# VHH binders against Cytidine deaminase 5 (CDA5): the designs that were tried, part 6

Target 1, 346 residues: Cytidine deaminase 5 (CDA5), of Arabidopsis thaliana (Mouse-ear cress) (q9s7l8)
Amino acid sequence: MAQQYKFVFTAEQAASEGVTDHKKLPKLIRKARNLVKAPSKVGAVGRASSGRFYLGVNVEFKGLLPHFSIHAEQFLIANLALNSEPKLTHLAVSDNGTVFQDPCYDCTRFLKEINNAHQIEILIKNAHGRDGSFKSLESHMPDEFGSESILSAEPSLLLMERDNCLALIDEDSAAGGISSNADLCSFLKLEALKAANKSYAPYRKCPSGVALFCEGEVYAGWYIETVDRTISLGPVQAALVDFIARGEGKGFDKITGAVLVEKKDAKVGQEDTARKLLEKIAAPNCDFKVFHCQEERKDWITGAVLVEKKDAKEGQEGKLLEKIAAPNCDFKVSHCDEELKDWIKL

## First folded at step 1 (VHH)

Design f4 (framework vhh_8fcz_2)
Fold by ESMFold2-Fast, scan of step 1:
Structure f4 (fold): chain B 346 residues (1-346), chain A 123 residues (1-123)
Amino acid sequence: as target 1 above (346 residues)
Amino acid sequence: QVQLVESGGGLVQPGGSLRLSCAASGFTFSDYAMNWVRQPPGKGLEWVSGISWSGGSTTYADSVEGRFTIIRDNDKKMVYLQMTSLKTEDTAVYYCAKPEYFSDLGYRQFDYEGQGTQVTVSS
């Protein structure tokens, strides 16, 4: 295809560049350098279970602290999430945009958040240093994966479909006319809420999302948390992945509107980081607003319902709860009959 | 295995200049922000400066802003600290530090510190 920037390839498009399977990922690193106009080097390439290939680039923001930056592996995983890819199958990384390198520990730790992470194959250099072979993440770092890790209480949900069932706290139903600016703000608010509902925040329970407006188009992204807080990806950074991947080479200085949706009094707040980043890179007149959300209240009858990994107890009760909950609320529940019986006795 | 080797320290007069070097190996250097930290005699570690993975962004402690410059060479896997207008309070062992996580300066926590290089500023 004749795109100026290309961060996602169908199997057919990749084959046209000579990349016919995962074994050709090192070739894609070299080819992709000529397909990305940014001065940033391609740092990660991956193949999804769909057969599509994805690129990740390191994104640094001049004049900002390095913790605002997007690492190539974070870019790649955010790009997978934005395209609703449920699984990454193969990964190769590079530090010079030309040849593959062994992945760093942080890369592998970040990948650990993906469902079925221990089966992801990563490209590792052989003893001669010129060639490599794909090794499972589990075989490359067995100490990070054991029977205990696989059988952990919570499943790894990154890249799995989710809905956090969040709703805005403050509904501004202004009596009177609708202005053009109010319409745009309302639209961005809803897009940011949609993004927050896709946010992966299992450790600190502070999901968030951002929507950006640029020249008639909207770009969105969400907070992607890791157990190690310092390698988490912020929602504004995730929205910028969307902007870079789909924005056809537009500069950040064309971003004229932004909305953040996050929980009220979140332990991990995103407002200060988003505001500082947008202040430096977006249009000087960019309008940035923050709105607050909370989990939608469930009916009191759901007090005995638990979210379960296997869905073993989902049945008619689960369908009834789904009918009671908001239409866009995604849930997997198990009814605790014994707890309910104790409750009914009162 | 991660290895950081500092060099370039020495004795210098107040107002003088000195350039410190740090050679890195055992990790994908261009994926990590790099830092300089120092330990003055009888005091704890204090952060001095940081540089992003690409070298496009730098930060400095207030005490050294305008006097020190941090630079890196990703092809050579080196990070440097150019020190000018040195003061007696700059006397310390200087360490090259890698953050535990990629692309983060890490003002409090580092997964590895080098062996250090002594800088003595005295009249």
Scores: ipSAE 0.000, ipTM 0.162, lowest interface PAE 16.6, mean pLDDT 73

Design f5 (framework vhh_8fcz_2)
Fold by ESMFold2-Fast, scan of step 1:
Structure f5 (fold): chain B 346 residues (1-346), chain A 121 residues (1-121)
Amino acid sequence: as target 1 above (346 residues)
Amino acid sequence: QVQLVESGGGLVQPGGSLRLSCAASGFTFSSYSMNWVRQPPGKGLEWVSGISGSGGYTTYADSVEGRFTIIRDNDKKMVYLQMTSLKTEDTAVYYCARDTYWEGHLSFDLEGQGTQVTVSS
């Protein structure tokens, strides 16, 4: 259950709460723990490279197994992704808003997926257990930062800009507003597809997205994978992060529509988890539908390389976009070259 | 802020060799594929070579295959282009570029000023 509160702070807004730099991040932990009326009071706070501060809270669903829950660190990472933040610079966690906790091992593995993981600083307890100091994630967990932790041939990591180039395999429904249930379904399909196209699924290649409808507003989220699937964040949980952060304290029982977009026969499917969660928390008559997608590109790669050259000398940011043909712009990429195919997306 | 600084260009005779360097800063270097693109005098941009983030995959334009080698040093945050058997048609300003995605297409963001390579007698 969400309380009315702010989950994102500008640098100026954070300063008004007494947080003028990353060393004062712990001052926001008390705020974080009180944002949601949940059994757990765990909170997380992070600073992004933009200078904004983000909050995360633990969310538990009564009557559901623990794996349905959203941990505070997962909430924070989803909140960063939903706000298109490319980098996390600093992180602090506390279960009581006063004493700092080392982030849990499983949750810190999400941090390894971020494009600037080597440079993220986390607040770690000192030898006296009362105060803390910031240490780089790599220095805190050096054994976890071998070459195997970085995917070869991937063009982007978690929190980087992404387009999975997915399209629905069924025909697009007729365009319309959200005034009817049929029009609403069409709108939610588009929003869920947009979310699936932002999904981070580098290990098992099963991107997915969810869109939720509540009282005229749409909330969306996407699957965020880690190398160990058991600590990955499902798309319905990610959409609920969006709902809590932007929904201004609305109850989950006001959610009346939901759409999941995922690949047909995905090795890591989301339908069963999403359905069980929504049946428990959403409106009794909530309409939940699943649609399937596939990669838009053909097994033939054709086209031009787009080249951008920025020119700031003329007073405002401008860029020259020049379309140039690749030396061999028509070629076939086999399924056996899966990693090479990801590297050479044209 | 993302910065890419090219160096190593100069005047060289046909059949000669040059090594171009690109120093990267402001991003997690090993997470991005890197490319060399060039602009000959009075012509448009031409893609030359690419290397994956790990260095496991490399590719080359037909015009430079067998003559140029792209390598990277992730510890030093450097990408290099080793050029051999240079021809007069290799004369160009050379840029290193990080790959990005724009509207569903692979694109290259040219942040640096480039380095001039002139092949003549």
Scores: ipSAE 0.000, ipTM 0.218, lowest interface PAE 15.8, mean pLDDT 72

Design f6 (framework vhh_8fcz_2)
Fold by ESMFold2-Fast, scan of step 1:
Structure f6 (fold): chain B 346 residues (1-346), chain A 123 residues (1-123)
Amino acid sequence: as target 1 above (346 residues)
Amino acid sequence: QVQLVESGGGLVQPGGSLRLSCAASGFTFSNYEMNWVRQPPGKGLEWVSGISSSGSTITYADSVEGRFTIIRDNDKKMVYLQMTSLKTEDTAVYYCAKWGDYTPLRFESYDYEGQGTQVTVSS
């Protein structure tokens, strides 16, 4: 009689509910709405290249502005990322689990961040029709995949494995000498740092991650950026996706600890948003801490900084290089020699 | 043949009560979730309430929560909608609906709605 939370289905589990392929994705969302308690409304369902099916729900927070909310499509993408799914193959969207509709324009643009986005098929309703049909994202939004995108942007890497090579800044590392097993805060710092290292932040270069503690369990998530910042998903929201998907119906008021890891002086900071959200939803005694990270130091990176400093001295670099190089040779500084990179990486 | 027969509608005063009934036949009733949807005059279909195949999970539209109660009897192949504190805004044709094995994008399909029963809330 009790309701359950279920956000991931194997192909076999979906088939047992009558969902044998992607054409029946909308059937899964109707089945799943009976498994999700308020305040969640099932609004998105997707099939991954693994054959698994994923759900997304709209999550709204009373007394907070709409930008704190998690859209069903954002939930779905975060759920895919949390489960290391490299590709989304098919997507269907509903406003409340009862009627299927075209994905909103902003959320469709968010899908463009996924690797091989032009091959994702989305359920599009027919004009004045009863049923919809699956169409490629590229055919639905051809202008978004034009030559300007090819010339101006590197390939989208959302959902691909990544490591941002971030480490806690020296002052925070020096202060922390406690084993992760002895101190919850140290453990949450490491989990939040791992999350920040998975963060997708290609446009503004401000990756971040959050770890949440609830009744002996840890939930984590990371910042997922879009070219249009307003539709990006914050790290605390992404961690709440993990909490909802794996927390088996626990209330947010059971969250008693949280750590945010972000870059110091980040142009796109997460602290204020995370603090405001946690103060509203988490346990009244929830301990929230912020720690700062930076790109992991390597010898060749230090060398690059020194070259830049010498250039700032109005030609001092040129005079030094002329002294050590042959008089009729062009000297060049390269920080990306493949042989040297292999020698000096830790 | 799949058949859903709604009944129990009528004219009631604001604040009154009505009980709608839906008799199902032609399919394994206990295998399907059942829903009530309504169509107010001059408007599209609006979902009202849903009940899982076992009856263990029940959901309501915000506009009717606390006033309406959905019930099912699998042995009798019936689903009911008990309506209380009726408002003029509840005036509509009420339909019993089941979900099929395909995805219509609207509720006006013959595969998942019955003939309907008229509810009029007026002084």
Scores: ipSAE 0.000, ipTM 0.110, lowest interface PAE 20.4, mean pLDDT 70

Design f7 (framework vhh_8fcz_2)
Fold by ESMFold2-Fast, scan of step 1:
Structure f7 (fold): chain B 346 residues (1-346), chain A 124 residues (1-124)
Amino acid sequence: as target 1 above (346 residues)
Amino acid sequence: QVQLVESGGGLVQPGGSLRLSCAASGFTFSSYAMNWVRQPPGKGLEWVSGISGSGDSTTYADSVEGRFTIIRDNDKKMVYLQMTSLKTEDTAVYYCARYSPEDWYKLFGEMDVEGQGTQVTVSS
């Protein structure tokens, strides 16, 4: 059977819409706005290093405060992440599909979180405000690059492959076991945990994920953090990006199940926001459950120094540390002219 | 380890017959429903047929009903797909699966197959 997709285009599909290269990206924005009846007419379109084109639309929820909304650029980035795209190469924003506009400051700061952000080209209006040209993100906001930041300490940036090594801390172990005969709740728990393990949370260390159930299908998304908490994308919003992109125009009122996985007592908790949003948009009888997670191996070695006899052959201790160390652990091996027993300093 | 090994595919002319086999190991075979799914060239996975653990219930996709028969031998840990009146549109790689497509979606987020499959080509 042919699969339908509303927010992802192959190069060939984009060409059928008259988009043969990145310079014609604005043509796809009008199509994106027709796929979701958003109050805002703003849209975003991007090209990934794969050659695929991705769409984003502004999503506002009637009767909810603006911070519940999904901005078009946030939608686009979540869509890239959900499709495991490692790089965004070009981005354009437009309010009508033919006239483009500069990305907003907050959305530009969101783009800064992406690996190789300095190489992303964004469509910027010329001095006359009529025609545009693609300029690198670094050229557009040079003051934001070249300074020491907390990101320089992180092992991976947004859109890079990630595993947060999280496991459920379900105290009811009889109900927490996942098996081939498990109920729907167990499947949603597994999908939400999988999403939490992909979550980008470098500033406050509070990864989270959400899985949604609608008419036999599961949709998932994860928390994507920025330095400013107010412009971060929540996991329920990210899961709704997946729902909109793959759900073939289904209404939110068809969502009948949801699971959130987050760390217990997190500095940035997602439960209240997710609950309020789902109560407003999901099916009246939607079952929403929260489960808590923690790092699978708290005793993982994050840094170590091995001291070995000079010119000695490769030690087994180094291989063991690689196996039990946290992802991207940096090992230092020191050699000496005297015989020393192997020593590890954490 | 759970293992499923498909065999019996080949080249046949339209109207011909083939019998596919799937050898299972690593689990309690009689406790699981078994399915056949196929992937035509350039297309996604299509569910073909299913059989209950006991063998008492079978179900078929509309496109193959009346032409294909699914059977199992729990003593030998085998499931078979008897195909008759083959059409060019039956050309595909055929896979044996422990879970239905609906179960795969719930468990894995997308349909997945465990074995290498067996190629069936229907051509004159």
Scores: ipSAE 0.000, ipTM 0.079, lowest interface PAE 25.8, mean pLDDT 73

Design f8 (framework vhh_8fcz_2)
Fold by ESMFold2-Fast, scan of step 1:
Structure f8 (fold): chain B 346 residues (1-346), chain A 124 residues (1-124)
Amino acid sequence: as target 1 above (346 residues)
Amino acid sequence: QVQLVESGGGLVQPGGSLRLSCAASGFTFDEYAMNWVRQPPGKGLEWVSGISWSGGSITYADSVEGRFTIIRDNDKKMVYLQMTSLKTEDTAVYYCATRYIEYSGDHTWYFDYEGQGTQVTVSS
């Protein structure tokens, strides 16, 4: 039943429910509570710069520790990323789908990773606790926008388009699937690699992606990292966001295939978490495979060249370092002495 | 400890050829891209060529395209730069560099493990 699992609304569709602008986000939370048959009640509603509205639900898994769960704000952000939305403009959250609440402090650090974080407005309770007003994320969390902020340092932030330039390792590719399902395994492997190439992993450099197979359809998601790893969203959780949002109310027990693509010997590995989660929720006969990837340089390099001068510890002249990267693969450059620009002859 | 050792430089006449070698040790060679960079006398560093970890992707600077060939041998942990039709402007110290992705507080990326270099002089 498509209508009961609607997690994205066009401006026209939202208007048909009486939600004509961001000021009506609390109304959409209450409406969605009755319309959406998700594993949990709607906990977050956001408006994107496109004018579309997005829902997020809290997802908990029976028999697993809380850190396996998906918070409503994480769900919402993953849903935005899955729909290629570049910016979130407004957010409202609720615990029970009936009354809005201030966002979770840990989850608001997830919002800080977004490229337009300074402009995001969140619905905050007034002093009386009954009504609310939209306040900028920065005004609500000023300490989080200090000198440690990455808002202007990273060229590609959470919701911006990226390509991690990852390719599968030959040995892992040779692992193959069952002969009668080789094409499906190969397809899931490529979809998981595509997801890993969209993964936001700026702090620990361990991108990963997951593809899930359910009744002829494929659902995918990728690792979304925050400064505090404990509030990061794993790739299997992100793929389950896609499954819930597009799966038309299917149960997790209908998932019969899954592929994880991650870096070999990653400092932040996803295999154990993905395996434990799928063993608890997926079909008893679900086939789960892990393949490894490594970053590979593309045929053409059109990126910037970084030249950095490093000072000696005794205050003597430093070393000159030159860096090169493809424009869509690890090319951020921060330190280039104005005087040293004359040394680069492009 | 990561180590890169360049060799094969020398004096050649314009139009001549040289083959540079880079021996790598102390890291998982077949997981890293390899690059050649050069520094002409009195000038800054200039990227010359790069080859992916698998050898599937190769790139060259416009100034050397069609004249230089980069090759890697993962079994021997070697990178080579075959230089032909050498010009006086190719005179430089040539360095072998691997791609090392370093997490830093400011999210910068850089090549570490540049070798000691090998001098190439093209002169009549």
Scores: ipSAE 0.000, ipTM 0.117, lowest interface PAE 19.8, mean pLDDT 71

Design f9 (framework vhh_8fcz_2)
Fold by ESMFold2-Fast, scan of step 1:
Structure f9 (fold): chain B 346 residues (1-346), chain A 122 residues (1-122)
Amino acid sequence: as target 1 above (346 residues)
Amino acid sequence: QVQLVESGGGLVQPGGSLRLSCAASGFTFSSYGMNWVRQPPGKGLEWVSGISGSGGSTTYADSVEGRFTIIRDNDKKMVYLQMTSLKTEDTAVYYCAKHFYESGPWTDYQYEGQGTQVTVSS
């Protein structure tokens, strides 16, 4: 019937359009351009391990610097994250027409952050430039996979479930409904905090999240970092991915409220970028508030690390310090083969 | 490590032209967008213009659109600001700044050079 705003397809829905597997992914992008109303043409399509297909579009903001924009590949990855997809299996990228392109170098580096990166297949142009063939990301960029192997030691990679164990600074902890303006602000604070707790920030440890309010609905997104900060996706941009994907074609000028939650005095701060973007695109009366969070800890010993001495001679283990963390937080353990008794001063 | 060196400023009469240059080193130049920002006497930083890493996209502040042109030469690791129809209001120290900083490129002092002074006066 009428054109629909749809950025996610089930396997059955894709099959009804003639797309039964990843080899037909280019067909879906061409069909999707006629089915989806978006601020830009569909530029990326991906298949998740669930069998669902996801779309990405390029979003540019007139009068703002290029770094405010959302690349189609970044949109697609944010769309996967928003739908709790743990793995991307296949990706195809297109230009402004019918021609498929290799994903840009920066966007392929973004893909490396995903927990199944070595198994992701991307559509690469063949020598004749007509059709492409799928190649593993690892085979396309072999040197890149060796240099960042240390990430395999992290408890959570991009697209994996995580909880950053963040809490609002004490005076800002109140929850509320949306029956009053103060209640709405409290509700947006909690949604932005939930988003910040999903934020992927392994390199600079400055997670953040944004919640947007538009015509009775809330849209949210979080900061997604890469080893090269220049290709990271900001939390307001990620929230706009949610807004575009679920907002049924509403204009950005209908956004009337926004909340950012980030760490106080974060070295990688989001406030200025978020404010500049919202001032340009949101409703003239849009209320933008920033609240601060910190890692939730019990007791006054924050950042204490569990250090375990391994001693084979007596067969007994000793523990010197412990890491104190909130329930459900990731727990890191360091092991030391040397005795540290003389270094402990309580 | 990262270095930005601005040059080309000077005294010019209203209606005149100047070309500012920025020499970059210490990073992969073509991978980063570049900005020009300025600070008039007694005022805060004002964003002037930006250019993408490839040079294919440019943006300008409303106050300078149609009068200023930002250009880059990736082989030489240079970015330029061609200024025409200069006004007394364009008097400022002009700084070159790297794009894609999370706190906003116009506030990132670590990637700013020493600046170049532009004075528009009769």
Scores: ipSAE 0.000, ipTM 0.137, lowest interface PAE 19.4, mean pLDDT 71

Design k1 (framework vhh_brivekimig_d4)
Fold by ESMFold2-Fast, scan of step 1:
Structure k1 (fold): chain B 346 residues (1-346), chain A 121 residues (1-121)
Amino acid sequence: as target 1 above (346 residues)
Amino acid sequence: EVQLVESGGGVVQPGGSLRLSCAASGFTFSSYAMSWVRQAPGKGPEWVSSISGSGGSTLYADSVKGRFTISRDNSKNTLYLQMNSLRPEDTALYYCAKDWSEYLGFPTDYSSQGTLVTVSS
């Protein structure tokens, strides 16, 4: 509270700390060690195409297996996504904030999911260990970026804006009363759905999102998939990135509410992992609930706007469906008959 | 002691607009989510809208979506509700409340005073 916790720096703010360009990214890691109190030392620093600088820290959970952990590179990428950054330009990695390391294979595979990944420049050490130079990700992993590589066949759209057009499944009395309830659960449910709609799930089509409640504030994150599911970032881990980056140093034991939104019978389910993690780190009285969603695009007539042709003659079927007005989509009405009421109710 | 004082209510024609305010004191306003709750004549309380402590997240009842906007000014410890396209069924006594309850239902901390909104033709 006494000191600002910074995980995002404008170009001007970075320059005031002595970081005037990407070549000085190592200096920002050293400076950031004094700005971040928990949970661990800064392990990654990135520069986005916007000119802003982002930090990532390694987060390990005592008593849990390593696959629950958040790697510094995963943290940084989730932080970029949470701030709507479309591209990462430069990356430097350290295991203790003082010695720079080449990114590990798993973290490099995660980087490949970013749009234009082949152009990302990473700091690589020289043979004698202390001096480094920036090299493109493609030059570091040339076999992964060839014409027949998986990257050329699969999408690399992680940081691009998206809307999965998901809606909550009505579970009768369990989901009923949303419009008449101001309880924490209803609030978190809609925030988790918003997160699920931003989820990157191109390989197994199982988007999901989590919302966490701590002392009057909501923190949210979403599932970020890689080809190898074992290095994917879960939605609860992504929400914890938001919690650490914006939570001003609050402890996980202050989290008193959590909601997961995922598809029913998902090939890649998140409930068991989220429940185990929250039971270990969150407040003892933390209320964790799971709700299910489905793609609303299958009902393209729902919320549709019907436009009557201006020159239509009597007896003519002159009604034109111009645009679909889904809950998350804008629409324009040029000429509308009194049936708009009925179409909106659909 | 927590104090919430609502204001801004009045009589308005259908299709009109009103802006409600709630002045908060006695607690760290920015640390709490806040809500608007209303009670129409002869009915029980109905939740209208909620906003997070920072103002970054908002939630609305289906009956008011697209017509009402909740906002807050943490520097002034004040909560607002901008009400547009008012309908006769929006007639109610409006209360502001802290989202303190962990249970399903309406917030338990609200002013006994409220501010009256009457929409009449």
Scores: ipSAE 0.000, ipTM 0.214, lowest interface PAE 16.4, mean pLDDT 71

